# Ledger of designs, part 259: VH-VL binders against q0aze0

Target 1, 268 residues: q0aze0
Amino acid sequence: MKIILVNNRFKENTEKKAQEIAGQLSALNVEVIIDNGLDEPYAGTVDFIMVLGGDGTMLRAARRYGQRAIPVLGVNMGTVGFLSNIEINELAEYLPLILREEYSLEARMMLEVAVFQQQSLLTRVFCLNELLLRSNSPRMLSFALEISGQKLEPYRGDGLIVSTTTGSTAYSLSAGGPIADPQLDAFIVTPVASHIINKRPLVVSPEREISLHLLEEREAIIGIDGQIKMDFGAENRVLIKRAPHPLLMVNLKAKPFFTSIDRSLQRQ
Short names: E, the ipSAE of ESMFold2; O, the ipSAE of OpenDDE; V2, 0.75 times the mean of E and O plus 0.25 times the DockQ between their complexes.

## First folded at step 11 (VH-VL)

Design Q85 (framework fv_bermekimab; at its last look DockQ between E and O 0.71; V2 from the best seeds 0.00; counts 0 for: pae E 6.8 > 2)
Fold by OpenDDE, look of step 12:
Structure Q85 (fold): chain C 268 residues (1-268), chain A 124 residues (1-124), chain B 107 residues (1-107)
Amino acid sequence: as target 1 above (268 residues)
Amino acid sequence: QVQLVESGGGVVQPGRSLRLSCTASGFTFSSYGVHWVRQAPGKGLEWVAAISYEGSNKYYAESVKGRFTISRDNSKNILFLQMDSLRLEDTAVYYCAKDTIYYSKGGTYWFDPWGQGTLVTFSS
Amino acid sequence: DIQMTQSPSSVSASVGDRVTITCRASQGIKSWLAWYQQKPGKAPKLLIYAASSLQSGVPSRFSGSGSGSDFTLTISSLQPEDFATYYCQQDNYFPLTFGGGTKVEHK
């Protein structure tokens, strides 16, 4: 068995723990790769991904490895979030189950985000939470939203979020989007401070495609999962689809989503 | 500067064919949908045809369907309008126009800029 | 097809006047409406896009409003160079269609 331990290099506690866990796993004849974000994603084949940290670390892991259809376990290390399944102090208890592959998987839809400039593909990214388009100034943006070729009302506002159901409890929620069942596959399109005050979020079928581009010569920003940022202008367009593969999240311990929403949201 | 220059207009006989050209400069031609719009003498504007930036999608007004063919050569920055089976009602100044936005797929947005136009008339 | 009904067909005005032109679509086109200015012997010039957005370089005395089916172009204070024919155009549906035009003339 080969396992990737994903942690955050900026959090020393996760580094130390990753090394400890790596030692324990090695003693059990498990091959271990540690990914602290400094290097490129490990290109070799692996059987399991263990994410040590919070939601941010999980999002990074999802972007780096989600397309590879590898089981991903979130191990919380004292943070508040929605994407961890067990706590760090529970890892020893569940480790035998992991090694015997005695766990269930929950498929979470990811976004495929393609950003273009003129005829060139600038970047293609798979992400777990959301794509954000926002103004880079106090001025409102004017941009076009198309869903499956249908041209909607021109958007005027600070920006727009296209989120997965997983991402519904992230920035989309702060912008007034609905809380979605993570077992449901859908796009959530949430306006950010729309000029139309009663502009409502859209729940869109995962079978559809979403296109965004500016209608004016103005600078904006594309954000992905709150971690990737890039400039976005009139010469750019973004195409959003359902990723061809979901993130396979490991479910070792039952974690009731709806009963924990209030507690989790109040802590954020 | 962005510029469109039409050519190929002239005097024709009914039933004959004519090919218009529009040469683009000052922008990445292959990144924009482009259009033909015509204006009969003393009349209003009438959209004629559109073609997507890659040339894969073509759109026509009902009045010219089956008679006119829009095409483009992105390597030469030229838009074409092949006009067959010409009729007296086709008399007009023919403008080429550019979509304002990249990847508009040949006609989902407004026009800017326009060419100066080329006149198509018929012999008496 | 979407029919664009433009009114009035002509208007006589003086320099300094407020001029209002209306365009009505046969069905809802959201805000996908543009306004053009055309002077004799010249190609049309884009003034307003997306119903209310002023094109770069266009004087602020021009403004557009409306959504759905009813749209308005307003010239707050008519200038000598503004005497021309104005057209609305919808870009929500194919085929693309123009209004019949409004000629702004000297009183």
Scores: ipSAE 0.302, ipTM 0.744, lowest interface PAE 2.0, mean pLDDT 92
Fold by ESMFold2-Fast, scan of step 11:
Structure Q85 (fold): chain C 268 residues (1-268), chain A 124 residues (1-124), chain B 107 residues (1-107)
Amino acid sequence: as target 1 above (268 residues)
Amino acid sequence: QVQLVESGGGVVQPGRSLRLSCTASGFTFSSYGVHWVRQAPGKGLEWVAAISYEGSNKYYAESVKGRFTISRDNSKNILFLQMDSLRLEDTAVYYCAKDTIYYSKGGTYWFDPWGQGTLVTFSS
Amino acid sequence: DIQMTQSPSSVSASVGDRVTITCRASQGIKSWLAWYQQKPGKAPKLLIYAASSLQSGVPSRFSGSGSGSDFTLTISSLQPEDFATYYCQQDNYFPLTFGGGTKVEHK
């Protein structure tokens, strides 16, 4: 058995915890690879991925490893979030179940985002929550949204979010998008402060392809999962489709999605 | 310089065929949809046909459907219009025009640039 | 087919005049309309796209407005180089269709 421990070297006392857990796993004859985010993703085969941290660390792990169809467990290090399943102080209790593969998996769709510059592929990334297009100046954007070759009325406003159902509780929610059951596969397209045309959020089949480009030169930015930012101009185009593989999330402990949302909304 | 150059026009007899070509330079031809637009002498513009960037989707005006075939060779940066069963009503300057947005699937946008055109006329 | 009705067919104008050209679609085309300028013996030149967006390098005296089925091209102060034929074109539905053209002529 080979396990990757994903941690954030710069957050909390996570590196020390990762070393302690690696020692415990080695004592059980498990090979451990530590990924602190600074190096390239581990290229070899592994059986399991354990993410030590909050939702942000899980989003990073999903971008690095989500397309490999390997079980991923989120272990919370004291932050509130939706993507962790167990707490760090519960790990010892659940470790025998992990090693015997006695757990269920929940599939979460991901986005494949391809950004082009002057027809050449600039970057291709996978993400769990969303792509955000937003203005980087006081000027409103004017942009085209195309869904599987169908052009919608041009958008004018501060931007647009293309989200997975997992991302429905992230930035899309803040922009007025619906809360979606993460068991559903769908794109959620949520406008950000539309000024000329009041647009409603759209729920779109995950089999469709979505593309965006500016109609007028403006200063704009593309954001991915709130962690990657890129300049976006009229010479750029972004293409979004469902990623080939979902993220396979490990379920060891009942964490009902809707009950968790209710608690979160009551605190806000 | 982004350029489109049409060729292959000339004088033909009714019922015969003619093949027009449009050679592209100065941009990545394989990334853009391209169109044929014609203009009869002293008349307005009429859209004729379009082909998507990868060549899978083709569109035609009703007046030419079944007689004209649009195709492209992305390795040579050439757009073609095969015109069969030519009629006197096909007399026109034929322009090729580039769609402005790359990698559009099924959609189309405004045209820039246009070629200078190639004239198709008929003899008696 | 979407019919694009352009009016007037011709307009006589002097330098400095405001010129207004209208284009009506037989069905709604959203804002997917472009305006082109064509001078005798030349290929058309794009002026305006998406109903109201000005093409790079086109003078600000040109403006477009409208959505759905009714559209307008305005030249706020006609210049000598603006005497030409103008065409609207919808790109929302195949087959694509052009208006009949409006010739802007010297008085």
Scores: ipSAE 0.708, ipTM 0.869, lowest interface PAE 1.5, mean pLDDT 90
Fold by ESMFold2, look of step 12:
Structure Q85 (fold): chain C 268 residues (1-268), chain A 124 residues (1-124), chain B 107 residues (1-107)
Amino acid sequence: as target 1 above (268 residues)
Amino acid sequence: QVQLVESGGGVVQPGRSLRLSCTASGFTFSSYGVHWVRQAPGKGLEWVAAISYEGSNKYYAESVKGRFTISRDNSKNILFLQMDSLRLEDTAVYYCAKDTIYYSKGGTYWFDPWGQGTLVTFSS
Amino acid sequence: DIQMTQSPSSVSASVGDRVTITCRASQGIKSWLAWYQQKPGKAPKLLIYAASSLQSGVPSRFSGSGSGSDFTLTISSLQPEDFATYYCQQDNYFPLTFGGGTKVEHK
């Protein structure tokens, strides 16, 4: 069995704990690869991914490994979030079930984001929460949103968020988007500070293609999960689709989403 | 210098065929949709046809559907309009026009720039 | 098909005048409307896109307004080079359609 341990290299307690867990697993003849974010993602065959930390560490793991159909377990190490399943002090209790593969999986839709310069693909990124298009200057953007080739009313404002349902509680919420059940597959399209007062958030079928481009030259940025930033200009276009594979989140312990919403959001 | 140059206009007999060409330079032709727009002498502008940047989507005005065929050769930066079964009402200056927004998969936007046009007329 | 009705068909004006041209769509086209200027013997030139956005290189005396079905092009202080014919065009629905034109000419 081969497991990847994902941690945050900037948090000392997660790095130390990852080494301890790796030692324990090695003693059980489990091969362990540690991904602290410094190296390229491990390319070989892997059976399980364990994420040590909060939602930010899970977002990185999802971007690196989410398209590989590998079970991913979120292990919380202090700060309550939306993406952990068990606490670090519970790991010993659940480890036998992990090793025997006795758990269920919850599928979470991801975005496939392709950024072009003219017709050339610059990059392709997968994300769990959202893509953000936003102004990078005091001036507002004028931009077009196309959904499956149909152009909507031109947008004028600070930008736009295209999120998954999992991302509905992140930046989309702060911009006025709805909280969505993360078990649903959908895009949520949320304007950011629109000067057009009748622009409302949209909920869109995951089978649609979404395209964004500027209508005039402005300094803009594409943000991915709040962790990756790219310059974006009038010769760029971004295309957004449902990713080929969902993130397969391990479910060992019941986590009732709806009964915990208010408490989780109070920390925002 | 973004430039569009039409050619192939001339005097033709009703019922015959004519092929217009539009040669593009100064921009990445394969990134933009392109259009034909015509203007009868002393009259207004009439959109005729459009083709997507990769050539897979083609659109036609009802007045020319079934008679005209738009196509493009991205390797040579040329837009074509094949005009079959020509009628007297097809008399016009034919402009090619560049879609302003590049890499539009299903949308058409406004035109900038336009070519200077090529005249299609009929003999008496 | 969306009919685009321009008014007036002709305007007699002097240098310095404020000129207003209207364009009405037969049904809603959101803000997907462009304005073009055409001088005699020349190809059309884009002035305004998306109803109100000024194309690069176009003087600020030109402005556009409106949404839905009613749109306006305004020339705040007419200059000698502005005597021309002006066309609106909707780009929301195929087939793309133009207004009949408004000729701005010398008094």
Scores: ipSAE 0.078, ipTM 0.641, lowest interface PAE 6.8, mean pLDDT 88
ESMFold2 (binder alone), look of step 12: mean pLDDT 91; pTM 0.935

Design Q86 (framework fv_bermekimab)
Fold by ESMFold2-Fast, scan of step 11:
Structure Q86 (fold): chain C 268 residues (1-268), chain A 124 residues (1-124), chain B 107 residues (1-107)
Amino acid sequence: as target 1 above (268 residues)
Amino acid sequence: QVQLVESGGGVVQPGRSLRLSCTASGFTFSSYGVHWVRQAPGKGLEWVAAISYEGSNKYYAESVKGRFTISRDNSKNILFLQMDSLRLEDTAVYYCAKDRFLYGDRSIYGMDVWGQGTLVTFSS
Amino acid sequence: DIQMTQSPSSVSASVGDRVTITCRASQGIKSWLAWYQQKPGKAPKLLIYAASSLQSGVPSRFSGSGSGSDFTLTISSLQPEDFATYYCQQDNYFPLTFGGGTKVEHK
């Protein structure tokens, strides 16, 4: 058995805990690779991925390994979040179940984001929550949205979010998007501070292709899961599709989504 | 320098055929949809035909459908319009024009580059 | 086919005048309308796309507005080089269709 431990190098407690867990796993004849985010993703075959940290660390793990169809377990280090399943102080209790593969998997859709620079593919990235297009200046953006080759009315405002259902509780929620059951596969398209009255969020089939480009010369950026940031100009186009593989999240204990969101919304 | 240059116009007789060409330079021709637009003497602009960047989708005005065929050769950066069964009402300057946006397969966002035009007229 | 109706067909104006040209679509085309300028003996030049977006290199005195079926091109202060014929064109539906043109001529 080979396990990747994903941690945040810049949080001292998570790095120390990763080393402790690696020692425990090695004592059980498990091969351990530690991924602190600084190097390229591990290229070899692995059986399991354990993410030590909050939602941000899980988003990085999903980007790096989510397309490999490997079980991914989120282990909370004491921060609030939606993407972890167990707490760090529960790991010793659940470790035998992990090693015996006695758990269920929950599939979470991901986005495939392709950014073009004029004539060429600039980058292709996968993400779990969303792509955000936003203005990088006080000026509003004017941009075109196409869904499966059909032109919608131009958008005018601060930006747009294209989200997975998992991402419905992230930036899309703050921008007025709906809360979606993460068991569903769908794109959620949410305007950011639109100056056009009655622009509504759209929920569309994950089989559709979504494209965005600027209609006017503006300073804009695209953000992916709040972690990748790129300049976006009138010469750029972004193409968004459902990723080929979902992220396979490990479920060791029941953590009902609707109870979790209800509690979160009650706290301010 | 981005440009389109038409050729092949001339004097024809009704019922005959003529092939127009449009040569592109200064941009990646294979990345853009292109159009034929005509203008009869002293009249306004009339859209004639369009072809997608890969050549897979072709569109025609009803007045020319079945008589005109649009095609392109991306390896040579050339757009063609094969005009069969020509009629007096086809008399016009024929312009080729490029889609403004980079990968417009079915979607148009204006036509930003135009050729100088080539005249098609009739003897008799 | 979508019919595009421009008015007026011609307008006489002087340098410094505000010139307004209108374009009406026979059915809704959202904001997918372009405006072109054509000078005598020359090919058309794109001025505005998506109803209100100014093409790069086009002077700011040109502006477009409207959505749905009614559209306007405005030249805020006419210059000598602006005497030309102007065309609207819808690109929401195939076949693409142009308006009949508006000639802006010397008063």
Scores: ipSAE 0.561, ipTM 0.790, lowest interface PAE 2.1, mean pLDDT 89

Design Q87 (framework fv_bermekimab)
Fold by ESMFold2-Fast, scan of step 11:
Structure Q87 (fold): chain C 268 residues (1-268), chain A 124 residues (1-124), chain B 107 residues (1-107)
Amino acid sequence: as target 1 above (268 residues)
Amino acid sequence: QVQLVESGGGVVQPGRSLRLSCTASGFTFSSYGVHWVRQAPGKGLEWVAAISYEGSNKYYAESVKGRFTISRDNSKNILFLQMDSLRLEDTAVYYCAKSRIYYTTGKDYYFDYWGQGTLVTFSS
Amino acid sequence: DIQMTQSPSSVSASVGDRVTITCRASQGIKSWLAWYQQKPGKAPKLLIYAASSLQSGVPSRFSGSGSGSDFTLTISSLQPEDFATYYCQQDNYFPLTFGGGTKVEHK
C-alpha cells in the first residue's frame, strides 16, 4: 500500500505529526510519500491520500490529486472545518479500517477551469470550491456571462463566483449565495456586489458550460479556491465545466453537514 | 495597430462569382470571430456572414444563404467571402469586421474594428 | 429577424446642442445593443456597447441608455467632429440587425 501524506509546512506541529505518522505507517509495511505543498505533486501511482490539516490543506490536495480517483481522507489537526472526517487523536483507532479498505466514499464534484489569452490556453486547473472573478481596482467590472450558449444581461459590479455545492459554504456564502447540500451536483453562480440590485444567485445543472469575459478593459483577477490568483483582462476568457472526476472523500464516521454548518454560523 | 484590409471587389456580371478577401494584422486573428457587413449605396448597414475563430461555425443572412460561403485561413490571417450567383441586390461596399470578444458558442457581441471596405458593383 | 427602427432619420443641429437618437427593437433584446458612428466615405466606429458601456477612447459626451426594446443615444454637447450618421445594432439574436441610421447634419 502506498499513501501520500499531505500537510502544511507552516505549522511545525503538523510537519512533526506527519513524520510521526509516516513512521507508524512504515512500521505497518505502508510506503509513505510526504507532500508539504512546495514541490510538484507526486507523479507515481498511490492507493490512498491522507490530508493532515484544515480545509485549506484539503483544497490544495484536491487540486493536486482530486482527478486521480483515489480515496482522500481529511484528518483535522485542531482547525475547525467542513472537509475533514476524523480528528488526529482518532487516527490510531481508524487506521486498521483504512488499511483494510473498510470505509465508504463520498463523491464531491469539482470544477474544470480553462483560462484563455486570445486563442492560447494559458492554464487548465481543477478546484473543489470556486472560481472568483473580481475587480482589482476601485472601478466596477462590466462582464458577460454565458451559460450553455445563452447570453444573460450584462453584469456590472465587483465580480462573480462560480461555485460547486461543496463551495457553497465558502466564498459564495459570504457573497450571499445559498447553502447547498454537498451531495448534490450543481453550479452556484453568485454575483459580488452587483450594481444591478436584482441580480440573484443562480443554481444550474452541472452539465452546463459557463463562460466569462470582460466587456471593457479593467484590472481584474481570477481566484481559484482562494489560493491561486491570475490576472484577467479584456483579452482573456474563462470556460468552466464539471471536472471529469469527482474528489472521492473517505467517510469513516458520520459527520452531519447541517448541524456542522449551523454551529459554524453560530460562531461567526 | 489593428488593421483590416479588404480586397477583391470590382465590377461583375449578374450570375457570376467573386471572391473577397480581408487581411488582418495587429492582433491574433485566430482568436476572434470575424464578420462581413455590407452597405448598399446611400443605404444602411446589413450583416452578411460570420465565422468562428477556429472556422467550424458559420452563420449567414437569409438573403445570401446558399449563395455565399465564408471561410478563413488562420495561418495567413485572411478572411474570405466566396460570392456565387451574384444579383443586383448584392451591390454594396463590403466591410470586414472583427468581433470584440472571443467566439464562445456562435454568438458574437459587437464590432470593435472595421476595414475600409471594398466595392462590389455590376455592369451590363 | 429582429427589426431595429431608428428615429429620427435625420436631425439638423448646431455645435453645443444636445442630440438624442432613439432605437426600438421589434422584440426584447435585453441590453445587447451597440451604437456606431459613420462619417462619409469611412467605416463605422464603435461608440457604445451593452446599451450603456462607453468604448475606450470615446468622449464622455456620448452616453447610451435603455433595455428590452427601447434605447437612446445621447450627445450632451455636439462638437464639430460629431456630424455623422449613427447606427444601432442588436447582438442578442442571429441574424445581427442594424437600425436604418440617423444622420446628424449641420443646421
Scores: ipSAE 0.006, ipTM 0.529, lowest interface PAE 9.5, mean pLDDT 86

Design Q88 (framework fv_bermekimab)
Fold by ESMFold2-Fast, scan of step 11:
Structure Q88 (fold): chain C 268 residues (1-268), chain A 124 residues (1-124), chain B 107 residues (1-107)
Amino acid sequence: as target 1 above (268 residues)
Amino acid sequence: QVQLVESGGGVVQPGRSLRLSCTASGFTFSSYGVHWVRQAPGKGLEWVAAISYEGSNKYYAESVKGRFTISRDNSKNILFLQMDSLRLEDTAVYYCAKDRILYGTSHWYGMDVWGQGTLVTFSS
Amino acid sequence: DIQMTQSPSSVSASVGDRVTITCRASQGIKSWLAWYQQKPGKAPKLLIYAASSLQSGVPSRFSGSGSGSDFTLTISSLQPEDFATYYCQQDNYFPLTFGGGTKVEHK
């Protein structure tokens, strides 16, 4: 068995904890590759991915490895979040089940984001939560949104979010988007501070292709999962579609989504 | 210097064929959809045809459908309009025009660069 | 086909005048309307796209407004170089269609 152990180098004590866990796994004849975010993603074959940290670390792991159809387990290290399944103090208890492959998998859709400039593809990125288009100055944006064969009314405002259902509880929620069952496959299109009061979030089929481009030159950025930022101008176009593979999240412990979100919304 | 230059217009007899060309320079031709728009002498503008940036999607006005064929050669930066079964009502100056949208396949966002036009007219 | 009706077909104006040209679509086209200027013997020039967005290089005296079916092009203070024919054009529906044109001429 070969396991990638993903950790956050800059979170207090996570590197040391990752080394301790890697040592424990090695003692059980498990080959371990540590990914602390500094190097290129591991290119070899692996059987399992274990993510040590909060939702942010899971988002990075999903972008790096989510398209490989490998089981990914989120192990929480004290940060409250939606993407972890077990706590770090439970790992020893569940490790035998992991090694025997005694767990269920929950598929989570991902976005494929392609950014073009002039004659060429600039970058192609996968993400678990969302793409954000936003102004990088006090001036509002004017931009066009196309959804599979339909040219919508121009958008004017601070920006737009194109989210997965997993991302419905992230930035899309803060911008007024709906809460979606992460087991559903859909795009959620949520305006950010739209100048038009009646501009509502849209829930659309994940088979649709979404494109965005600026109608006038503005300083804008594209944000991916709140972690990657790219400059975006009138000479650029972004194309968003369902990624070829979902992220396969390991379920070792029942974690009811609806009761979890309900408690979260009730807290101050 | 960003420009489009039409050629191939001339005097033709009804029922004959004519091929118009439009040569692009100063911008990345292969990244944009392009249009043919015509204007009869003393009359208004009439959209004729459009082609997607990669050349696979083609669009025609009903008046020319089945008679005109739009095509492009991205390696040579040339747009074509093959006009078959020409009629007197096809008399016009024919303009080629670049669409604003980068990588347009099925939607159009205004024509920001235009050629000088080439005249197609008929002999008696 | 979407019918685009421009009013007036011609307007006589003097330098410094405010000129208003209207365009009506036979059905809703959202904000997907462009305005073009054409001088005699010349190709059209894009002025406005998406109903109200000013094309780069076009003087700020030109402005567009409207959505749905009714649209307006305004020239706030007419200059000598603005005597020309103006066309609206919808790009929401296939085929693309132009208005009949409005000629802005000297009084």
Scores: ipSAE 0.313, ipTM 0.714, lowest interface PAE 4.8, mean pLDDT 89

Design Q89 (framework fv_bermekimab)
Fold by ESMFold2-Fast, scan of step 11:
Structure Q89 (fold): chain C 268 residues (1-268), chain A 125 residues (1-125), chain B 107 residues (1-107)
Amino acid sequence: as target 1 above (268 residues)
Amino acid sequence: QVQLVESGGGVVQPGRSLRLSCTASGFTFSSYGVHWVRQAPGKGLEWVAAISYEGSNKYYAESVKGRFTISRDNSKNILFLQMDSLRLEDTAVYYCARDKVYYEGRGTYYYMDVWGQGTLVTFSS
Amino acid sequence: DIQMTQSPSSVSASVGDRVTITCRASQGIKSWLAWYQQKPGKAPKLLIYAASSLQSGVPSRFSGSGSGSDFTLTISSLQPEDFATYYCQQDNYFPLTFGGGTKVEHK
């Protein structure tokens, strides 16, 4: 059995814990690869991915490995989050179940983001939460949104979010988007500070393709899961569609989504 | 009718902090981005900072980055500039200015159409 | 940063003269240029936006021209109230930058 341990490269305590867990797994005859973010993603075959950290570390793991149809378990290291299933102090209890493959899987849709310059593909990335198009200056963007060949009236404002249902509680929520059941597959298209007051969030079939481009040359960026930034100009176009594979999240214990989000919102 | 009024300037000592305010009246403040522009005695205009109409995007001149913070309160129609670690080189009249947008064809043009009278920031030694 | 160079830095003129002020950007800014007038002790006043569009209330003797990197502000017949310092300002990229100014003063 081969397991990837994903941790945060900038947290010393997480590195030490990853080494301890790797030692424990090696003693059980499990081959362990540690991904602390410093190197390219491991290219070989693996049976399981264990993410040690908060939601940010899980987003990175999903981006690197989510398209490989490998079970991914989020193990919380102390920070409350939505993407972890168990706490680090529970790992010893659940490890026998992991090794015997005695768990259920929850499929979470991902986005495929392709950025073009004219007709040439510049880059292709995957993400679990969202793509954010935003101004990189105090100036509003003027941009075009196209959904499966249907051209909408121009947008003017600070930007736009195209989110998965998993991402509905991240940036999309802050921008006024709806809370979505993560078991549903859908795109959520949420305007960011639109100058046009009647621009509403859209809930769109995951089978549709979403295209964005600037109508004029202004400073803009594309953000992926709040972790990757890339420049976006009038010569660029971005195409967003459902990724070929969902992220397969390991479920070892029940985590009630609606009561969890409700409590989070009441505490604000 | 449309007016911007700066306040908060004064005589300070190097290393101290000062907060400037700019009060807007006669227009929907929350619909406009706003700028801070300064002018040292006998010198030209220097752009300092800007904030988008909603407050989500902020931009700074390199000379003030990390020391100055721009913010706004749309419910009170007030723009702020928090100036920390003040240096002798920050001596200037500070103006606030409204960011006006103009659409022509596919172009979006921005310019500063309304300016306040300015508030002087100077040093005792 | 985009550098804005104005010439001349100062010009001596008489009422009725045609005054021309030039502004050069260190890189192309299309038509994203404004011109401002500043009188001693006063705030700047917008004259021209989008390189050539006259702000409402500004006399027609003021005109702007140019695109790309070379721009001109012209006062066709100088009036007593026009003795002031004039600034160009680019809005193509942040940080926003102003020219050094051109002072129009009495002969």
Scores: ipSAE 0.000, ipTM 0.481, lowest interface PAE 13.5, mean pLDDT 87

